# Designs tried in a protein design chat: VH-VL binders against a9kqm9. Part 25

Target 1, 255 residues: a9kqm9
Amino acid sequence: MRIIISPAKKMVENIEALPVCGEPSFIDQTNQLLTYLKSLSYEEAKEIWNCNDQLATMNFERIASMNLKTKLTPAILSYQGIQYQYMAPEVLEKDQLEYIQEHLYILSGFYGILKPLDGVTAYRLEMQAKVNLSDKKDLYEFWGSLLYNKLREETDFILNLASKEYSKCIERYVTEDVRLVTCVFGERKGEKVIEKGTYAKMARGEMVRYMAEHKISTMSEVKKFDRLDFSYDENLSNETKLVFLKGESNVRDRK
Key: E = the ipSAE of ESMFold2; O = the ipSAE of OpenDDE; V2 = 0.75 times the mean of E and O plus 0.25 times the DockQ between their complexes.

## First folded at step 9 (VH-VL; framework fv_emapalumab)

Design p05 (at its last look DockQ between E and O 0.58; V2 from the best seeds 0.00; counts 0 for: pae E 14.4 > 2)
Fold by ESMFold2, look of step 15:
Structure p05 (fold): chain C 255 residues (1-255), chain A 120 residues (1-120), chain B 111 residues (1-111)
Amino acid sequence: as target 1 above (255 residues)
Amino acid sequence: EVQLLESGGGLVQPGGSLRLSCAASGFTFDSYAMSWVRQAPGKGLEWVSYISGSGGRTYYADSVKGRFTISRDNSKNTLYLQMNSLRAEDTAVYYCAKRGYSWRYYFDYWGQGTLVTVSS
Amino acid sequence: NFMLTQPHSVSESPGKTVTISCTRSSGSIARNYVQWYQQRPGSSPTTVIYEDNQRPSGVPDRFSGSIDSSSNSASLTISGLKTEDEADYYCQSYDSDNHVVFGGGTKLTVL
C-alpha cells in the first residue's frame, strides 16, 4: 500500500535536522517549472502565487536564487501546515520513520511526488495555480500520468488522504489494476456528511501518525481509526470510500 | 557559527516569577526546534521543555507543567521560558539548546547557561 | 516515564579503553535514538555521539556508540584514552509521549 497526502503552502527552509535520503523522482520536470517561474515578471508571479506583496517578494527573491540540488531539506520537515502539525513528523520513532519512508508520498505542484526524506527547497506553486505553459494549459496536464505511473510501479493499493486539488493528479489516471480508496472525514447533518476543512486536515495528519504507529498495511486496519472523536461508518462507506464521522465532543484536541 | 546566549537569571523568592531569554544567531532559527535543559548545582542534566520550529508544538517535563511556558519569537530569533510559581527545587543553571541535524531529540548546540536561584 | 541508569564513575589509564553503560528501565533502547554528551568542569555540554553511533564533525573516531537490545542498554566507548577526555558523560533518549530523559551522568577520571 501507498499513502498520498497534500503538501502545505507554508514551508521552512534550510532545516539541517535530518539527512536528506533521496532526490525527487521528477527533478527534471521541476527544473522546467523553475525555468518558467524565473521567466515571469513580479506581477505575473504574484498572480500565480495568489498572495500578498510580502510573500510575493520573498518568493520572487527565492526563485531568483533557487538551486534544486543544494541546501536541501527533507520534504516531510519542510511543510508546516495544520495537517503536518497533527502528523508531528519531528517526533516519529525510528520504526515509524521507516514506515512513512516506505509508504508515504507527498504530492506537489512543483515536484510532482515526493518521498518524505527527499531533499527539497522551499517553493510556492499550488497544483491549481493559473500557469500558462507553452504546450500545457495547466499543471494537471503538465504532470499528466507521470505521478500515477510512479505509484503504480510500486503498489496496487493507494490510500488517498490528499485534498481533491492534489488527488486529481492521480484519480484522473487510475486504472482497474490499482485500487484507490479515499478517506472522508466529516460530520453528519441530516442526510448529508459535511466535511469541514480544518478538521479534515487534522484527521489526515492523525491518520498518517496512526498508521505509522501501528504499521498498518490493510484496509481493515485503516477502518479502526478512532482519533479526534472520529469513527468509521460502514453504512456510508463503500469499496472506494471510507467515511469517518466525528461524534459529539466539547473538546477540540486530545492529548 | 551557531551562538546561543541565555539571559534573565537571578535570585528570586519562592512563588516568584522570572522570564529567561535565549538570543540565537548563526542558523535559520525558525527551522529548528529548541529546548530548555537545566542542571541543579552538583547534579545532572534535566530536560525542561521543547518547542517546535514554528512554535506550534510544545512539551514540558512533568515537574514544570502548568508553571513554565516555553515560547519563541521567530522574527527576533529569540527563545523564551516564562517561569511562574518558582520553588526551591527550580534552582539550577538553565541552558538553551538547539535541536540538531536529526529527526529526534538531539541537541547539537548549547548556550553557556544562566543561573536561577530560588531562595528566601 | 522511564529512566536511564549510568554508573556513577569510571576511571582508566591513558591509552586504554573505557566503556560507559546506559541502561533503559522500560521500553526498548533500540526503538528510540540515544545521544551522548560530554561536559567538562565549568562548561556547557557538547555532543560526542548522536543517533546511537554517529559522530559530529570534529569528534575523534576513538569515540564510538553502540546499542545492545538484549541488555536494553547503550554504550559509549572511548579508546586510546587521553587526559582531555576527563569529563562527565550523559546519555539521553526519549519516548513516543515526548518524555526526554538524561541519564544520571558518569564522571570519567583519567588516571
Scores: ipSAE 0.005, ipTM 0.455, lowest interface PAE 14.4, mean pLDDT 87
Fold by OpenDDE, look of step 9:
Structure p05 (fold): chain C 255 residues (1-255), chain A 120 residues (1-120), chain B 111 residues (1-111)
Amino acid sequence: as target 1 above (255 residues)
Amino acid sequence: EVQLLESGGGLVQPGGSLRLSCAASGFTFDSYAMSWVRQAPGKGLEWVSYISGSGGRTYYADSVKGRFTISRDNSKNTLYLQMNSLRAEDTAVYYCAKRGYSWRYYFDYWGQGTLVTVSS
Amino acid sequence: NFMLTQPHSVSESPGKTVTISCTRSSGSIARNYVQWYQQRPGSSPTTVIYEDNQRPSGVPDRFSGSIDSSSNSASLTISGLKTEDEADYYCQSYDSDNHVVFGGGTKLTVL
């Protein structure tokens, strides 16, 4: 089993962090992207980043001096956001770290796909960014099936905890011999499930921690997730989708 | 070659103060966390304090909290331990230890130690 | 918080194999890395094992580390015992508060 999650937009450079253990699998492609980004004007780069002037300026300067081999931070410790706060990778125990190092992948617009302890530099580049590189129109085309193939080499079961924007780069290429299961964290509204971004991010992070704590390897074990007032709903779930509902613990207890 | 050289040890009365130093060389000092570990005569090793590479994070054993202060001057490649309100039970050889490159704390190099004797 | 318990002393003849145990009082021994340090008489400690079973450069392969979850203990094994192996050995780990925890130490005598 492999678990995929989204990166965070905000990244930190933590020179006091643990040493990195590994290089991104597609560092050459990342270098290609970096070279491309370095060739852009401020206006062109800003368009790609789709951010305000302050962030654009900061990132423009960052890219200009970026070196993918220096000032590296473990990927799992570099991303800052709600998901990663709840994952709390900085306090993971040894066996939990080993678990995520084995099972967890972080999708990235810049790096493609990362293991938790891969060394990364701070960057800004979302998967949905539009880049014109090598006759490709965006990063989805740029990465193509590379990311999926990386996963496919290792597993026939992918647990998707990533946002749609990032999971698309995997979902598009899923073959019949691979089971992709997506976790949905939401609240019930009639017959619909409403996903609130904040809670979903919390849940995704907590799920990763839960899985690491319990060394989860089966779907049945994933379904037992019950943190943050979430509980598995069998009726709303199917072979490719696990639905967890907030505030319905009684329903879970009746199962 | 990594070298750690402790200094500043000596005889001090209970309630007194002492400042230990550890001069480091042979590695990028500010890239590594450092610790003090002490050993009472004929006894085992006891961790005393930890300081991160930048000095931004410190940890202390319960036995020394509020009395000892770990610090570092990265421009001088020197680690310090300010010891106040010293007690007889603080008598020990104090080692400075370099953290290894690992996920969690372990020490890959140790100094020769400096003896601190607290006695009336 | 937890404690690491070691036997006070062990002894064995040269050429033989000796094992020193380090038992964690609470929590799983497998949750945190265990290190082993050697301290010869009148000398500073030196690292012989880190991260459960890794050897620093210069440490002979006679030294090995292992973890036994069933007994919640770590073990340092020294094969082909030599006279220079006579020393105190300390296991070390860390707790959730980032405090370093040492075992009480084991005196190894080579007969």
Scores: ipSAE 0.128, ipTM 0.666, lowest interface PAE 2.6, mean pLDDT 92
ESMFold2, look of step 9: ipSAE 0.000; ipTM 0.448
ESMFold2 (binder alone), look of step 9: mean pLDDT 91; pTM 0.928
ESMFold2 (binder alone), look of step 15: mean pLDDT 91; pTM 0.922
OpenDDE, look of step 15: ipSAE 0.105; ipTM 0.623

Design p06 (at its last look DockQ between E and O 0.01; V2 from the best seeds 0.00; counts 0 for: pae O 14.3 > 2, off the site)
Fold by ESMFold2, look of step 9:
Structure p06 (fold): chain C 255 residues (1-255), chain A 120 residues (1-120), chain B 111 residues (1-111)
Amino acid sequence: as target 1 above (255 residues)
Amino acid sequence: EVQLLESGGGLVQPGGSLRLSCAASGFTFDTYAMSWVRQAPGKGLEWVSYISGSEGRTYYADSVKGRFTISRDNSKNTLYLQMNSLRAEDTAVYYCAKRGYSWGYYFDYWGQGTLVTVSS
Amino acid sequence: NFMLTQPHSVSESPGKTVTISCTRSSGSIARNYVQWYQQRPGSSPTTVIYEDNQRPSGVPDRFSGSIDSSSNSASLTISGLKTEDEADYYCQSYDSDNHVVFGGGTKLTVL
């Protein structure tokens, strides 16, 4: 089994001086994207980053002097945000670190796909960024089937904990010999399941932690997830979708 | 060269307070977690507290939780231990220790220690 | 929480090999990294082994660390024992609540 998760927009360097254990698999493609980003005017770059002038100025200067081999941070520690807070990778035990290094992949608009302990430098480039790269209209075309093919060589079972923005890079290319199963974390609203973005990110982070703690390798074990007042709902689930519902305490905790 | 210099130890009455400081140099202070470890006279090492780098997450031994507060000022490269409600069993040499470049909780550099004596 | 138990003292002659044990009372010793520290009288501790079996720069290769899951213990082995190896040795590990624990210490005497 392999697990895919989303990155985060915010990144830090050296949040905890912990060793990197590899180079991103598609560093050559990342170099192509870096060359492209360096070719942009400030106004063009700001538009693709979709951010204020403070962030755009910082990132514009960052890419001008960026070196993909220096100031490296383990990918899993570099990304910040609620998903990574709930995953809490800096406090994983030895065997939990080994588990995520074997089973977990982080999707990235800039790096494509990352092992947790791959060395990265901070960047800003969302997968949905409106880029134009020679004969490619966007990053989905740029990455093509490369990311899926990497996973396919290693597994016939992908557990999807990524947002749709990122998981599309895999879903578009999935073949019959690989099972892709998406976890949905939501709450019941009438007869429908509504996925609240904040709770979904929390649950995705907790699922990674849960799986690392239990060394999960089967779908039946994934179904036992019960953190953050979520529980598996068999009736709403199927062979490609595992639905987890937040219980009644969720209503009381909204405030 | 990495240096860790503790200060603020001394004689204090039971129930009293002290604040220990550890001045750090020779490394990027805000990227390394720091710890306080104590050693009672003639006894072994006992972990007291731990604080992560820039995110400020803290952990405490049960024996000091609620009485001691670890903190850091990354702009001054200084680690602190605020010690309240001191007891005789808190008498020890207090070391500040730097976490090494490792996924384990390993301390690669230690200060010289500062003696805290709690006696009436 | 858990304890790490070490022998109070060990003795051995120069040139020989000594092994210091470190037994974990609860939870698997193999689940978390084990460190070993050396402390000479009047001095601060220094690391001789981290991450079970890794040596910091400057620590001679006659120091080695190992893990034995069946006895739930770690070991520090010092071969080619020298008089300067005479010191107190502490093992150290941690738990899933991020509590750090040191062993009681072992006084090594080189006779």
Scores: ipSAE 0.081, ipTM 0.625, lowest interface PAE 4.8, mean pLDDT 89
Fold by OpenDDE, look of step 9:
Structure p06 (fold): chain C 255 residues (1-255), chain A 120 residues (1-120), chain B 111 residues (1-111)
Amino acid sequence: as target 1 above (255 residues)
Amino acid sequence: EVQLLESGGGLVQPGGSLRLSCAASGFTFDTYAMSWVRQAPGKGLEWVSYISGSEGRTYYADSVKGRFTISRDNSKNTLYLQMNSLRAEDTAVYYCAKRGYSWGYYFDYWGQGTLVTVSS
Amino acid sequence: NFMLTQPHSVSESPGKTVTISCTRSSGSIARNYVQWYQQRPGSSPTTVIYEDNQRPSGVPDRFSGSIDSSSNSASLTISGLKTEDEADYYCQSYDSDNHVVFGGGTKLTVL
């Protein structure tokens, strides 16, 4: 089993953190992207980043001096956001860290796919960014099936905890011999399930922690997730989707 | 139908210059990167240079860097290779190659090639 | 920067299966896609495999590509070998500097 999650927009550099244990699998492609970004004017880069002048300037300077081989931070400790806050990788025990190192992958617009302890530099590049590189129009085309193939080499079961923007890089290439299961964290509103971004991010992070704490390896075990007032709903779930509903634990217990 | 037709090859003395052309047809030329690949007599394929479709970014093999210049005129659907300071080891059939619309560097069509002979 | 190493030659009888290896000297073979080109005597190269295992239109399914990360190698497999398959075969990839790298080529003789 492999677990995929989204990165965070904000990144920190912490070279005093845990040792880097690996290199991104597709560092050559990352270098290609970096070279491309370094060749852009400020205006062109800003358009790609789709951000304000302050962030654009910061990122422009960052790219200009970026070295992918120095001042590296473990990927899992570099990303800052709600998902990673609830995952709390900095307080994971050794065996839990080993679990995520084995099973968890972080999708990235810049690096493609990362293991938790891969060494990374801070960057800003979302998967949906419009990049004209190598006759491709965006990063979806740039990465193509490369990221999926990486996963496929290692597993026939992918647990998807990534947002749609990132999971698209995987979903579109799924083959018959691979089972992709997506977790949905939401609230019931009448006949609909509403996913709130904040709660979904919390739940995704907590799910990763839960899986690491219990060394989860089966869907049955994943279905037992019950943190943050979420509980598994069998009726709304199927072979490719696990639905967890917030605030319905009592209803579940009565059934 | 995609067609690539190289021209400009011939005999030249060491230190001389030569300009190759590749006329392209059958596809939207400006949307595809193009490359030159050469093959010395009885030897293998060697990549020479690459130029992107619209941005005009260029890349060169170390063996030709500083001596060769790849360029393109999209209005004429033509790829060029300006070769200066030619050496005997530059003797080869030079192929024009179209990059496929796929991930990475991949050539889906090749020309028939033009022979360049550098000899005193 | 890396090299792609191929056997100089391979030979096999018609109807049999032959495999041509392409070993990357440094870096993971899986980091960059591998392509395979066929070049018959006196002809230009043609693509038989791209992106490790994809076949262009017109290429028979007798041709297949694979990647073996454990040996850091790519392989071209030709099943049901035919006389027309006699040619030189080149593997190709690219590095982080956007330089295209070809293997040394393999001469396939159909006995």
Scores: ipSAE 0.000, ipTM 0.471, lowest interface PAE 14.3, mean pLDDT 91
ESMFold2 (binder alone), look of step 9: mean pLDDT 91; pTM 0.925

## First folded at step 11 (VH-VL; framework fv_emapalumab)

Design q01 (at its last look DockQ between E and O 0.15; V2 from the best seeds 0.00; counts 0 for: pae O 8.5 > 2, placed apart)
Fold by OpenDDE, look of step 11:
Structure q01 (fold): chain C 255 residues (1-255), chain A 120 residues (1-120), chain B 111 residues (1-111)
Amino acid sequence: as target 1 above (255 residues)
Amino acid sequence: EVQLLESGGGLVQPGGSLRLSCAASGFTFSSYSMSWVRQAPGKGLEWVSYISGSGGRTYYADSVKGRFTISRDNSKNTLYLQMNSLRAEDTAVYYCAKRGYSWRFYFDYWGQGTLVTVSS
Amino acid sequence: NFMLTQPHSVSESPGKTVTISCTRSSGSIARNYVQWYQQRPGSSPTTVIYEDNQRPSGVPDRFSGSIDSSSNSASLTISGLKTEDEADYYCQSYDSSNHYVFGGGTKLTVL
């Protein structure tokens, strides 16, 4: 089993963090993207980043001096956001770290796909960003099936905890011999399940932590997830979708 | 500033019990694993016990397993070591030690230690 | 399980360089898993090297760590030896059973 999650927009550089244990699988493609980004004007880059002037300036300067081989931070410790807060990688134990290193992948617009302990630099590049590179119109085209193929080499079962924007890079290439199961975290409103972004991110992070804590390896074990008031709903779930509904309070999961 | 202050040491007879405490400050106590490390007089360092930040995981050296219990109260920022069935060979200065980040396998801060003497 | 073996004592004159070895008895020594602690007489241990060659703040760059995979050993090197460096030094690692393993310690005497 491999687990895929989304990155965070905010990244920190911590060269004093845990040493990196590997490099991104597609570092050459990342270099290509970096070269491309370095070739852009401020205005062009800002358009790609789709951010305010302050962030654009910061990222423009960062790209200008970026070196993918220096000042690296483990990916799992670099990304900042709600998902990663609830995952709380900084307090994982050794065996839990080993678990995520083995099972967890982080999708990335810039790096493509990352293992938790891959060395990364801080960047800003969302998967949905519009780029014109090598006759490709966006990063989905740029990466193509590379990310899926990487996963396919390792597993026939993918647990999808990534957002749609990122999981799309995988979903569109799924073959019949691979089971992709997406976890949905939401609230019941009539016959619909409404996903609130904040709670979904919390739940995704907590799920990863849960899986690491219990060394989860089967779908049945995933279904037992009951943190953050979420509980598995069998009726709303199917072979490709696990639905967790928020409604039951658990004393243990209150943070 | 990180501070670790051990207490509870003293003289005890073989077979007796003693409870050590370590008061921690200067860091988010619950975020860090803690350990007890002891040093017999004139001897080297010996790891005794480990407890995770949440307290959910504990490990013991074979020499103390079944006799010692490590625990923590994160609301009080205090680490404990309950020592039962004490033996002469348990005589040592006991240090509480803070681990670095959870993925690191070193102690970054040590207390001053408290002396435990087991003697008839 | 494994043991870490250190020399019982080493000595050197001020200004010189001294090296303390730490040999792992079994399994491969790993760079990220070796630490060194300094313990001055009557004091608590302090970390001088962690994860093979990283220094905590306040530790001078005279202290350095290295790994020799061929001999399955780690080494602490102290250059420009000072009187204040006189202490016991312990190497430490971590096994798969979540146990900390210390070397026997090395007494460094500054002549």
Scores: ipSAE 0.015, ipTM 0.500, lowest interface PAE 8.5, mean pLDDT 91
Fold by ESMFold2, look of step 11:
Structure q01 (fold): chain C 255 residues (1-255), chain A 120 residues (1-120), chain B 111 residues (1-111)
Amino acid sequence: as target 1 above (255 residues)
Amino acid sequence: EVQLLESGGGLVQPGGSLRLSCAASGFTFSSYSMSWVRQAPGKGLEWVSYISGSGGRTYYADSVKGRFTISRDNSKNTLYLQMNSLRAEDTAVYYCAKRGYSWRFYFDYWGQGTLVTVSS
Amino acid sequence: NFMLTQPHSVSESPGKTVTISCTRSSGSIARNYVQWYQQRPGSSPTTVIYEDNQRPSGVPDRFSGSIDSSSNSASLTISGLKTEDEADYYCQSYDSSNHYVFGGGTKLTVL
């Protein structure tokens, strides 16, 4: 089993982190993207980053001086945000860290796919950024089947905890010999299941932690996830989708 | 130079409350998990509470759970311990302890400690 | 949770070697890393060994750590013992409930 998760926009750099254990698998492609980004004017880059001038200026300077080989941080520690807060990789025990290094992949518009301890530099490039890569119309075409082929070499079972923006890089290329199963975290509201993005990110991070703590390797074990008041719902689930529903509020809130 | 300076200790009656503070400097405070560790007079070290660098995760020793609350203000580089419903057995020197960055599961720097005495 | 058991005290002459044990009560000692802290009288603790056998910068190489799976224990060894090594020593590990666990401490006397 291999688990895919989204990156985060916010990243920190920390050269005092535990040793970087590997180089991103597609560093050559990353260098091509860096060359492309360095070729952009400020206004072109700001449009791609879709951000205010403060962030655009920071990222423009970052790209200009970026070195892919120095000041590296392990990927899992570099990304920040609610998903990573709930995963809390910095408190994983020795065996739990070994589990995530074996099973977890982080998707990235810039790096493609990362093992947790691959060394990264901070960047800004979302997978759906509107880039013009001459012979490729967007990042999905740029990455093509490379990311899926990497996963297929290692597993016939992919657990998808990534957002759609990122998981499309894999879903588009899935072949019959690989089972891809998406976890959905939502709330029942009448006849509908409503997914709140913040709670979904919390649950995705917590699911990674849960799996690392229990050394989970099967779908039946994944179905036992019960943190953050979520529980598996068999009736809403199928062979490619595991639905987890958040429970109702306390009795004081019942109508 | 890393410095951790605890304050807020003192004498308090059983059932009372105190709030401890730990002022941090010389490192990127928000990048590091922090703990409170206490030492009763003449006794060994006892871990009290932990908070992750972001503040997203907290843990407590069973002896203080429900009575103590750890928090941090990363904009002020300050760690806090709110201690409620204090008991005589909470009498100790309370240390602020900095963990090494991720997976370095040790305390690489300790403050000088602040004494909390719970007595009638 | 588990407990870490240390001898209450050890003593040895300057220049000699002393070993302080730290035995884990349940589960493997290798499940997580073991740290060692030194606390001199009237002072805050300081780290002398982390991650079983690593020394922080500035800690003399006469301090060493080891793990023995057969006895389910960790050891701190101090060779070339000096009077300044007289202190309390605590082992520490991190359990699966995200709690730090300290040994009871060992008072080292340099005679």
Scores: ipSAE 0.018, ipTM 0.574, lowest interface PAE 7.0, mean pLDDT 88
ESMFold2 (binder alone), look of step 11: mean pLDDT 92; pTM 0.929

